# Ledger of designs, part 1: VH-VL binders against q8vy09r84to250

No score or structure here was measured in a lab: all are predicted.

Target 1, 167 residues: q8vy09r84to250
Amino acid sequence: KKVLVPIGYGTEEIEAVVLVDVLRRAGADVTVASVEQKLEVEGSSGTRLLADVLISKCADQVYDLVALPGGMPGAVRLRDCEILEKIMKRQAEDKRLYGAISMAPAITLLPWGLLTRKRTTGHPAFFGKLPTFWAVKTNIQISGELTTSRGPGTSFQFALSLAEQLF
Structure headers, positions and changes below count from the first letter of each chain, unless a header shows other numbers; antibody chains aren't numbered by Kabat.
F, E and O stand for the ipSAE by ESMFold2-Fast, ESMFold2 and OpenDDE, each averaged over both directions (binder to target, target to binder). V2 = 0.75 x the mean of E and O + 0.25 x the DockQ between their complexes.
Where letters were taken out, [cut] stands.

## First folded at step 1 (VH-VL)

Design L02 (framework fv_lerdelimumab)
Fold by ESMFold2-Fast, scan of step 1:
Structure L02 (fold): chain C 167 residues (1-167), chain A 120 residues (1-120), chain B 109 residues (1-109)
Amino acid sequence: as target 1 above (167 residues)
Amino acid sequence: EVQLVESGGGVVQPGRSLRLSCAASGFTFSSYAMHWVRQAPGKGLEWVAVISYDGSEKYYADSVKGRFTISRDNSKNTLYLQMDSLRAEDTAVYYCAKDLGYSYGPFDYWGQGTLVTVSS
Amino acid sequence: SSELTQDPAVSVALGQTVRITCQGDSLRDYYASWYQQKPGQAPVLVIYGKNNRPSGIPDRFSGSSSGNTASLTITGAQAEDEADYYCNSRDSSGDHPVVFGGGTKLTVL
């Protein structure tokens, strides 16, 4: 099982690290990819995060799951990565699993058009940006191939849900 | 300025058909979902149908499913509602409503409505 | 049931605060939007999401939600606020994206 976890400047550390740790413990082959010009990125709280590869190496790969951490400006960095946008749109078109936590649903997935007809949750501070009739006030929301969650406090539950769906 | 202008309403006998139109202006019509909402005389609002920005998705209220067809022509900025097998309970003012920009979210603009009366 | 329940009528004295409520199981998961409708006129969106106002809607209108209940609050009610108020939200069934409440007639005394 191949999993992609992209990171960028301002990525939320707890969300990224919990995703990687839980999914690797579950037996997934997790690739951490930087959307920046270098492997080392500074997270939203100032922690240095080290990616395995640059996202350019992932452009031609097929993943069983792509899981997006949040954070600001991390979610914006992910949104502005054309390579990642293409990977995510292909994921949705092929009906393969993808997930997003915290700010990623509203800031990253929504502009890409990947929340259409999806029940979605996200960070309480950005909840008002989600489609009102599709926005859900749950800690974890599974809507077909998309799983969303609220923030650092739900990151372990989010990662476990993805692991359960993957295996 | 955003404008939605409905037309096609009138008096029609039960079992007949009627087609409503909604002419939209003042916004990028092809970027938004569009809805039909009706209101029977002296009654509340009832959602009828929605069509996605590109016409690929359509949903209907159970009361009209199989009888009504929503469609749009993005080149003409026009929304349609084809109403077949009309019943007395379909008598209402029919409003064209613009989605706020979220997927099937709230309606930020409404037309003035067009009255459909189904009677013999 | 995916229905939203509103009281048929409520009254408020000029200048006082009034709260209009909307109840339904879908409100546990989704936000309500609120519309004002005056006789012979089309509805006007006054609140959407948790507590967002469209441009031009006075600050005296606010929204809140708790559990299965959503509320529209009008502080310092004015004569021009007399109208019917409708809530709407997501239908939890998935095939019917929109459901409306029955409406509340507000009388400003």
Scores: ipSAE 0.007, ipTM 0.534, lowest interface PAE 12.3, mean pLDDT 87

Design L06 (framework fv_lerdelimumab)
Fold by ESMFold2-Fast, scan of step 1:
Structure L06 (fold): chain C 167 residues (1-167), chain A 121 residues (1-121), chain B 109 residues (1-109)
Amino acid sequence: as target 1 above (167 residues)
Amino acid sequence: EVQLVESGGGVVQPGRSLRLSCAASGFTFSSYGMHWVRQAPGKGLEWVAVISYDGSEKYYADSVKGRFTISRDNSKNTLYLQMDSLRAEDTAVYYCARGDYDFWSGYYDYWGQGTLVTVSS
Amino acid sequence: SSELTQDPAVSVALGQTVRITCQGDSLRDYYASWYQQKPGQAPVLVIYGENNRPSGIPDRFSGSSSGNTASLTITGAQAEDEADYYCHSRDSSGTHYVVFGGGTKLTVL
């Protein structure tokens, strides 16, 4: 199973690292891709994260799952990546799994139109931006091919849920 | 300046029809879901209907389902509520309220002034 | 709409703290928003998404929630805060999509 985890400047470290670690332990082939011009990015708390490839190497690749970590400005960096936006829209159109945690649902997925008619959760500070009909207080929300979660404190539950759906 | 202006209210007899309009200005109307909320004299707020940004999805309160129809004209920045088979209990001030980008919001950040509909013999 | 339960009236002395409470099963899943309404006027949003204030709303207004209960707190109530207060939330159970509380009339003594 092939999984994409994109990262950028200001990505939340716990969310990204837990996601990668849990999915790799479950047996997935996880690619960490930088949406920046460098493989090394500084996360939201100052930790240096090293990607496997630049996102440009992923543009034509098909993934069984694409999982977005949050963080600020990480979620904004991901939102502004045209290559990632195209990958995510293809994921949704093809009914393949995708997920987003913390700020990613409200900041990254919502502007791309990928939360329409989905039951979602996200970071409490940005909960008011989510579509209210589909915004829920749960730690994990599965809505068809989309899984969302609240933040660093729910990262392990989020990753395990995705692993369970992938296998 | 965001502005919502309702019109079309008035006195009608039971069983008749009335159409309300809400003229929107000061924002990109076609990007927002829109709601109708009503308030009977001396009573609380009651949600009536919602329409998505593009008009493709519509939902109604059970009390008005089958009698009321919500619609919008994004080229005219106008929201409508067609009210058929009116009953005395439909008597209320009808407010136009702005929802969120796609569909609906957990809150209504802008409300119109309201238009009074009185259903009586 | 009477899906959310509020006490019909509450009083507070000028400068004191008052809490207005809203209860309903939908609040287990969704945060409440709160509206202030004065006679003859449209409702005004004072709190959304549990504890966010719109621009122009004084910081004496705050929100909280726990379980099936949401609360609006006014710390240091002023005469101008005398109004009806409504809670509002979503419901995805299929029967009701949007629910309001019955309203609480706040009297500032």
Scores: ipSAE 0.007, ipTM 0.572, lowest interface PAE 8.5, mean pLDDT 87

Design L08 (framework fv_lerdelimumab)
Fold by ESMFold2-Fast, scan of step 1:
Structure L08 (fold): chain C 167 residues (1-167), chain A 119 residues (1-119), chain B 109 residues (1-109)
Amino acid sequence: as target 1 above (167 residues)
Amino acid sequence: EVQLVESGGGVVQPGRSLRLSCAASGFTFSRYGMHWVRQAPGKGLEWVAVISYDGSNKYYADSVKGRFTISRDNSKNTLYLQMDSLRAEDTAVYYCARELDYGDYFDYWGQGTLVTVSS
Amino acid sequence: SSELTQDPAVSVALGQTVRITCQGDSLRTYYASWYQQKPGQAPVLVIYGENNRPSGIPDRFSGSSSGNTASLTITGAQAEDEADYYCNSRDSSGNHPYVFGGGTKLTVL
């Protein structure tokens, strides 16, 4: 099973590391891709994170799951990546799994139109930006192909849910 | 300036029909979900119906389900509420309200239109 | 069958802090929004999504949520804050997607 975890400047470290660790332990082939110009990025708390590849190497790849960490400005960096936007829209169109935690549902997925008719949760500070009727205060929310979660404190719950759905 | 203007209210006999309109201006109407909320004289607010930005999703309060129909015309920036089989209990000021962008909260309201159901 | 319960009336002295509460099982799952209504006027959104203020709403208005309870706090109440306040949330049962509280009449003494 192939999984993509994109990272950028200001990505939340706990969310990204937990996603990668849990999914690899479950037996997934996880690719960490930088949306920046270099493989090394600085996370939201100053930790240096090293990606496996640049996102440009992923443009034509098919993933069984794409899981987005949050963080500020990380979620904004992911939102502004045209290559990642195309990958995510293709994921939803093909009815393949995708997920987003913390800032990513409201900041990254919502502007791309990927929360339509999906029950979603997200970071409390950005909950008011989540879509019509569909926002919920759960720690983990599965809505078809989309799984969302609240933040660093729910990262293990989120990753475990994705692993369960993938296998 | 965001503006919502309701019309179509009036006095109507029980069992009859009435159609309300809400004319929207000052924003991209097709981007927003829209609601109808009513308030009986001297009483509290009661949610009535919602329609998604593209018209694909509609939900109703149990008290009006099967009798009221919400619709919209994005080319005319207008929201509608078709009210059939009216009852005395439907007497209220009817407000249209816009959903807050990216959320399901009501950030702008019209001034309301009064519907009186009486014999 | 879900319901949001508000006290019908509350009073606060000018310049003091008041807390208006809204209680219901749906608040465990969904955040409340708060609306201010003055006589003869349409409601105005004052708080949404736990503690967000729309543009133009004074910072003396704040929201909080814990368990099955949501609260609207007005710190340093002013005369113009005298109004009815309604909480609103989604119905967790799915048969009635939205529900308003009964409203709380705030009197500023």
Scores: ipSAE 0.006, ipTM 0.542, lowest interface PAE 10.2, mean pLDDT 87

Design L09 (framework fv_lerdelimumab)
Fold by ESMFold2-Fast, scan of step 1:
Structure L09 (fold): chain C 167 residues (1-167), chain A 120 residues (1-120), chain B 109 residues (1-109)
Amino acid sequence: as target 1 above (167 residues)
Amino acid sequence: EVQLVESGGGVVQPGRSLRLSCAASGFTFSSYAMHWVRQAPGKGLEWVAVISYDGTNKYYADSVKGRFTISRDNSKNTLYLQMDSLRAEDTAVYYCARDLYEWELPFDYWGQGTLVTVSS
Amino acid sequence: SSELTQDPAVSVALGQTVRITCQGDSLRSYFASWYQQKPGQAPVLVIYGKNNRPSGIPDRFSGSSSGNTASLTITGAQAEDEADYYCNSRDSSGDHLVVFGGGTKLTVL
């Protein structure tokens, strides 16, 4: 099973690292891709994160799962990446699994139109931006092919839910 | 006990308007999305419209879009359906239904329905 | 504009098991809910989500889903189970969010 985890300047470290670690332990082939101009990015708390590849190497790949960490400005960096937007829209169109945690549902997926008719949770600070009757106050929300979660404190639950859905 | 009571149905001429009401009691109305569902005589169920718990999001079936308007008054525990430009094919029993929040659009309670007949 | 397909009619003998099916592409992504409607009455929710029964619904009602198909099973059918049964689910196309199956008339012999 192939998984993509994109990272950028200001990505939330706990969310990214937990996703990668849990999914790799479950047996997934996880690719960490930088949406920046270089492989090394600084996370939201100043940790240096090293990606496996630049996102441009992923444009032609099919993933069983794409999971987005949050963080500020990480979620904005992911939102502004045209290559990642195309990958995610294709993922949804093909009805393949995708997930987003913390800031990513409201900041990254919502502007791309990828929350339409999806029951969604996210970071409490941005919950009010989610579509009103589709917004759910849960730690983990599965809505078809989309899984969402609240933040660093729910990162393990989020990653484990995705692993369960992959296998 | 949860109750939904529709009213406002009747006989109306094509091209006219009619407003349906649904009075809710026995639960916190402002916490639930609400739907209108109709059933033509001798036919199956057809979804009409939904409104979010706070009234900010509204969606309509393609067959009624642009003609029907769903609204709610949470202070009065009442759901409304404004039906404009009525057609013969809008003839049906109209039910209001409560959306059970945590699952994918199950309608856990329904009213008794109100009959709308569009006839010349 | 996605549709849900149900057989128009099915029969079952008293005390026997019957399965009513609902098929459509939206069921690959969303759960079906099932409603019982008796003549002159409003529909009653009998199963929702994976296999949840509202309070007051007998244990003989159960639900299942696989791929693009959802099923309502009644084990040990009783005379009072004679009714029309409708499935519904979320529509994946356009702005209309809910689609119903055409209904299945269950006759208990």
Scores: ipSAE 0.007, ipTM 0.508, lowest interface PAE 9.5, mean pLDDT 88

Design L11 (framework fv_lerdelimumab)
Fold by ESMFold2-Fast, scan of step 1:
Structure L11 (fold): chain C 167 residues (1-167), chain A 122 residues (1-122), chain B 109 residues (1-109)
Amino acid sequence: as target 1 above (167 residues)
Amino acid sequence: EVQLVESGGGVVQPGRSLRLSCAASGFTFSNYGMHWVRQAPGKGLEWVAVIWYDGSNKYYADSVKGRFTISRDNSKNTLYLQMDSLRAEDTAVYYCARDTYYDILTGYFDYWGQGTLVTVSS
Amino acid sequence: SSELTQDPAVSVALGQTVRITCQGDSLRDYYASWYQQKPGQAPVLVIYGKDNRPSGIPDRFSGSSSGNTASLTITGAQAEDEADYYCSSRDSSGNHYVVFGGGTKLTVL
């Protein structure tokens, strides 16, 4: 089972690290990819995060799951990555699992059109930006191939839900 | 062939009421959210109101809140806009428009009617 | 006034490329749609959801977005492209559902 976790400047450390750790412990082959020009990125709280590869190396890979951490400006950095956008749109089109936590549903997935007809949750501060008919106030929301969650405090629950769906 | 045909426009005095209709054909009306958009003579487009596919929720522009009421009759494939307490600044061509996806509101309008002119003058 | 800003007018020579821009905070969260309007006619959707084109719209029309800016590009402009162009987006303020730009009048020289 192959998993992609993209990171960028300002990625939320707890969300990224919990995703990677939990999914690796579950037996997944997790690739951490930087959407920046270098492997080392500074997270939202100043922690240095080291990616395995640059996102350009992932453009032609097929993943069983792509899971997006949040954080500011991390969610914006992910949103502005053309390569990641193409990967995520292909993921949705092929009906493969994808997930987003915290800021990522509203800031990253919504502009890409990847919340259409999907029940979605996200960070309480950005909940009002989610589509009116499809926004739900739950800690974890599974809607077909998309799983969303609220923030750092729900990171373990989010990662465990994805692991359960993957295996 | 999707068609939207507005009617009910005309000349009215300030403070009066007017009801616009939009007759829909060529698609399953009950599956789509519907909007009203207006355009004052020589001016740009201004969004007025939206109603969900089943009529359960409605939103209005601040300029018309409390004065206009959007409604629909899915059995007749017809959208309505009840306009109360009309003002000179409500003078415009009123278009009905279909939202792009069924069961949700995207804010993209894939089909528009030809519009109906409402003139509010003394 | 509108929360989306467009230049009121732009000109392009026949066969050349023109770019019409739209700016606003809502574009950070939502993709723009673009509408073409000719005198006496209803608006016609030409681009939605960043760069999707409805059936019947020529491939010379394309969209792009970055940050708080969206752009409509017409590559190889033709005489029939002369019209008013409006950008539109979902209003992120929560007070309105949809907002339109002020419109850009395109003249094809």
Scores: ipSAE 0.000, ipTM 0.489, lowest interface PAE 13.9, mean pLDDT 86

Design L12 (framework fv_lerdelimumab)
Fold by ESMFold2-Fast, scan of step 1:
Structure L12 (fold): chain C 167 residues (1-167), chain A 117 residues (1-117), chain B 109 residues (1-109)
Amino acid sequence: as target 1 above (167 residues)
Amino acid sequence: EVQLVESGGGVVQPGRSLRLSCAASGFTFSSYGMHWVRQAPGKGLEWVAVISYDGSYKYYADSVKGRFTISRDNSKNTLYLQMDSLRAEDTAVYYCATDYSEGFDYWGQGTLVTVSS
Amino acid sequence: SSELTQDPAVSVALGQTVRITCQGDSLRSYYASWYQQKPGQAPVLVIYGENNRPSGIPDRFSGSSSGNTASLTITGAQAEDEADYYCNSRDSYGNHLEVFGGGTKLTVL
């Protein structure tokens, strides 16, 4: 199973690392892709994260799962990446799994139109930005192909849920 | 235990108004979007309206838009449907239902509205 | 507004498998949810998001979709499964957001 985890300047370290670790332990082939100009990015707490490839190398790849970490400005960096936006829209179109945690649902997926009619949770500080008919205060929310979660404290639950859906 | 109880149904003449209520208990009402769905005697289900969990968004079926108004009072755990300019075609059992992950997971038992002269 | 089409009636022998189908353009973009309704009772959600079962729904109920068609399958039909079944889907534009199929009456022989 192929998984994409994109990272950018200001990505939340716990969310990104837990996603990669748990999914690799489950047997997934995880690619970490930088949306920046370099493979090395600085996370939201100053940790240096080294990606496997630049996102440009992923543009034409098919993934069984794409999982978005949050963080600020990480979620904004992911949102502003046109290549990632196209990958995510194709993922949704093809009814393949995708997920987002913390700030990513409200900051990254919502502007791309990928939360329409999806029951969604996210970071408490950004809960008010979510579409009101489907916003929920659960730790993990599965809505079809989309799985969302709240933040660093729910990272293991989020990653385990995705692994369960993938295998 | 989740309960939705509709009330306010009855017999009304064409052109008049009626207000339905749905009292919710056993769950966090303010966390759920809510729908009204109706069923004419011997017919199938027809969606009527939806309201978001905080009341900010409302949508209506084409057949009732401009005549019906959905609202809610989260402090009272109550959903409402104000029905104006009633027609014979509005005769139906009206159900309230919760909005959950691409489905309606809890339903009330319904309240009958009969529009006749 | 979009429409969902169901056959009005279907029959199945006790213990056998039956498939109820729902067709419409919205199913190309959204999964169907399915509702069971017995005479004089409120509908009960049996499948949502293609193939998810709410708590309390027997595992003999399953859903699938392909293109503009969604299906509800009951494997090993029981007498208590005799009911009307409705599909529901969502439309992506305008104000008329939800649409139900016309319903299929399942008779368990």
Scores: ipSAE 0.012, ipTM 0.531, lowest interface PAE 8.4, mean pLDDT 87

Design P01 (framework fv_praluzatamab)
Fold by ESMFold2-Fast, scan of step 1:
Structure P01 (fold): chain C 167 residues (1-167), chain A 122 residues (1-122), chain B 112 residues (1-112)
Amino acid sequence: as target 1 above (167 residues)
Amino acid sequence: QITLKESGPTLVKPTQTLTLTCTFSGFSLSTYGVGVGWIRQPPGKALEWLANIYWDDDKHYSPSLKSRLTITKDTSKNQVVLTITNVDPVDTATYYCAHRLDYYDSSGFDYWGQGTLVTVSS
Amino acid sequence: DIVMTQSPLSLPVTPGEPASISCRSSQSLLHSNGYNYLYWYLQKPGQSPQLLIYLGSNRASGVPDRFSGSGSGTDFTLKISRVEAEDVGVYYCMQALETPYTFGQGTKLEIK
């Protein structure tokens, strides 16, 4: 099972690290890809994170799951990556799993049109940006191929849910 | 800044078809969760909701008027069009189009056009 | 259809005094997501309606804090803590829980 976890400047460290660790422990082949110009990026709390590859190496790869960590400005950096946007839109079109936690649902997925008719949760500070009828205040929300979650405090639950869906 | 403006005939005869156009700026009807609605107000009376259209082309109509109403959008022109067939004098009203947003931090008809008075008379 | 009933329909107020408008729905407006789909609008003379309160109790952008909305289910109240001359107009409640969206009859607030 192939999994993509993209990271950028300001990615939330707990969300990214928990995703990678839990999914690798579950037996997934996890690729961490930087959306920046270099492999090393600084997270939202100042921790230096080292990606496996640049996102440009992932453009033509097929993943069983793409899981987006949040953080600010990390979610904005992911949103502004054209390569990642194309990967995610292809993921949704092919009915393959994708997930987003914290800032990523409202900041990254919503502008890309990837929350249409999906029940969605997200970070409390950005919950107001989600559509009222489809937005839910749950720690984990599964809506078809999309899984969303609230923040660093729900990272373990989020990663475990994705692992259960992959295997 | 969100702005909307209604346009169409000010006088129509009974049995004719009324076509109203809402031209807007400051938002896109391709944005997730965004819609445009039409609301009318007969002179001296309460507001009456007619129809909504949403980003995904989902359409909702007032059931009592459903057979006479058609709502369409042209996202590239920033326009929403409402058509009412077989009008009669009771359709005399000021017609408003309004931006509809259903986010928890911004919900309801939050911006309205200036309105256009349509008189149905022989 | 959900019927919306406002009271009073006419509300003369002295400037600086508080005002209160009631809105009752024939069915609960509380959705399973925890929100009341109840809205308050003000239509000043010769103007388009403007949104005051959304989802029961939230003030719309730019609305002064002297306006507040309260209530849940079928019974809702709009309060103005200190009425100003610019508050004159017709106040409408609206439900958007289900189609057709329906408005109350309107409450005309006038300065005494």
Scores: ipSAE 0.006, ipTM 0.569, lowest interface PAE 9.2, mean pLDDT 89

Design R04 (framework fv_refanezumab)
Fold by ESMFold2-Fast, scan of step 1:
Structure R04 (fold): chain C 167 residues (1-167), chain A 120 residues (1-120), chain B 112 residues (1-112)
Amino acid sequence: as target 1 above (167 residues)
Amino acid sequence: QVQLVQSGSELKKPGASVKVSCKASGYTFTSYGMNWVRQAPGQGLEWMGWINTNTGEPTYADDFTGRFVFSLDTSVSTAYLQISSLKAEDTAVYYCARGEYDFYYGMDVWGQGTLVTVSS
Amino acid sequence: DIVMTQSPDSLAVSLGERATINCKSSQSVFYSSNNKNYLAWYQQKPGQPPKLLIYWASTRESGVPDRFSGSGSGTDFTLTISSLQAEDVAVYYCQQYYTSPTFGQGTKLEIK
């Protein structure tokens, strides 16, 4: 089971670390990829996060799951990564699992058109940006191959839900 | 076992209001959206809008803003359609229909319909 | 709004023969990102609510007989009943759900 967790400048530390830790403990082969020009990135709270590879090494790989952490400006950095956008669109096109937490649904997935016709939750501060008829105020929302969640406080629930779906 | 049961027919005068109910059973009410579809006598189907059963947020088709209100009572698994200031052209059978969110308003389970007749 | 147009308005077919109903959308209902057509077909018998037959243009709803099939892509769609039975007398509607849902005007199918 191969999993991709991309990180960038301003990624929310709790969301990224919990995703990686929980999924690895569940037995997944987790690759942490930097969307920046270097492996080490500074998270939203100033913590240094070290990726395994640069996202360019992942462009042609198939993942069973791609899970996006949030954070500001982390969600924006992920949104602006063309390689990651192509990976995520291919994931959805192939009906493979993908997930996003906190700001990632509204800031990253929505502009890419990956929330179309999907029930979605996200960070309360950005909930108003989600399409009203598809927005839900649940801690975890599964809509087909997409799983979304609210924020750092729901990170363990989010990661456990993804692990359950993967295995 | 999965079914939607609507309230009985209504006969109203122009200017009155009507409230149609749609009671769901046999499934988790909040896991599916609820659509409203109108059919005037001898005519085709017209989508009015839907309500997100998890958030309670309604979405109306352009022709059905203003006088039409979708609402819920989740405690009794029931959706409601209220029409105010009734007009003769509102005479129709009104259907509720369950939509799986992954089908984007695709409607797999329908109520039996409620005939609303508006006449002076 | 996407306008759905069906043809013919009415159709008479003999028992056991093939019935074909066409549906055209004013713009494409094909979504290239997931390779799906956002089109459904419904059957409505007199005095009954509509019943979902086909979704995603060609996927048959559970419990629907295999004589019903859907085909087409983009703007042109077809519902086929391969061997008409007496119980198939109904009005058939196509519906797009690519945007806010809209229905075709309906095709009335009768036994010849």
Scores: ipSAE 0.006, ipTM 0.493, lowest interface PAE 13.7, mean pLDDT 87

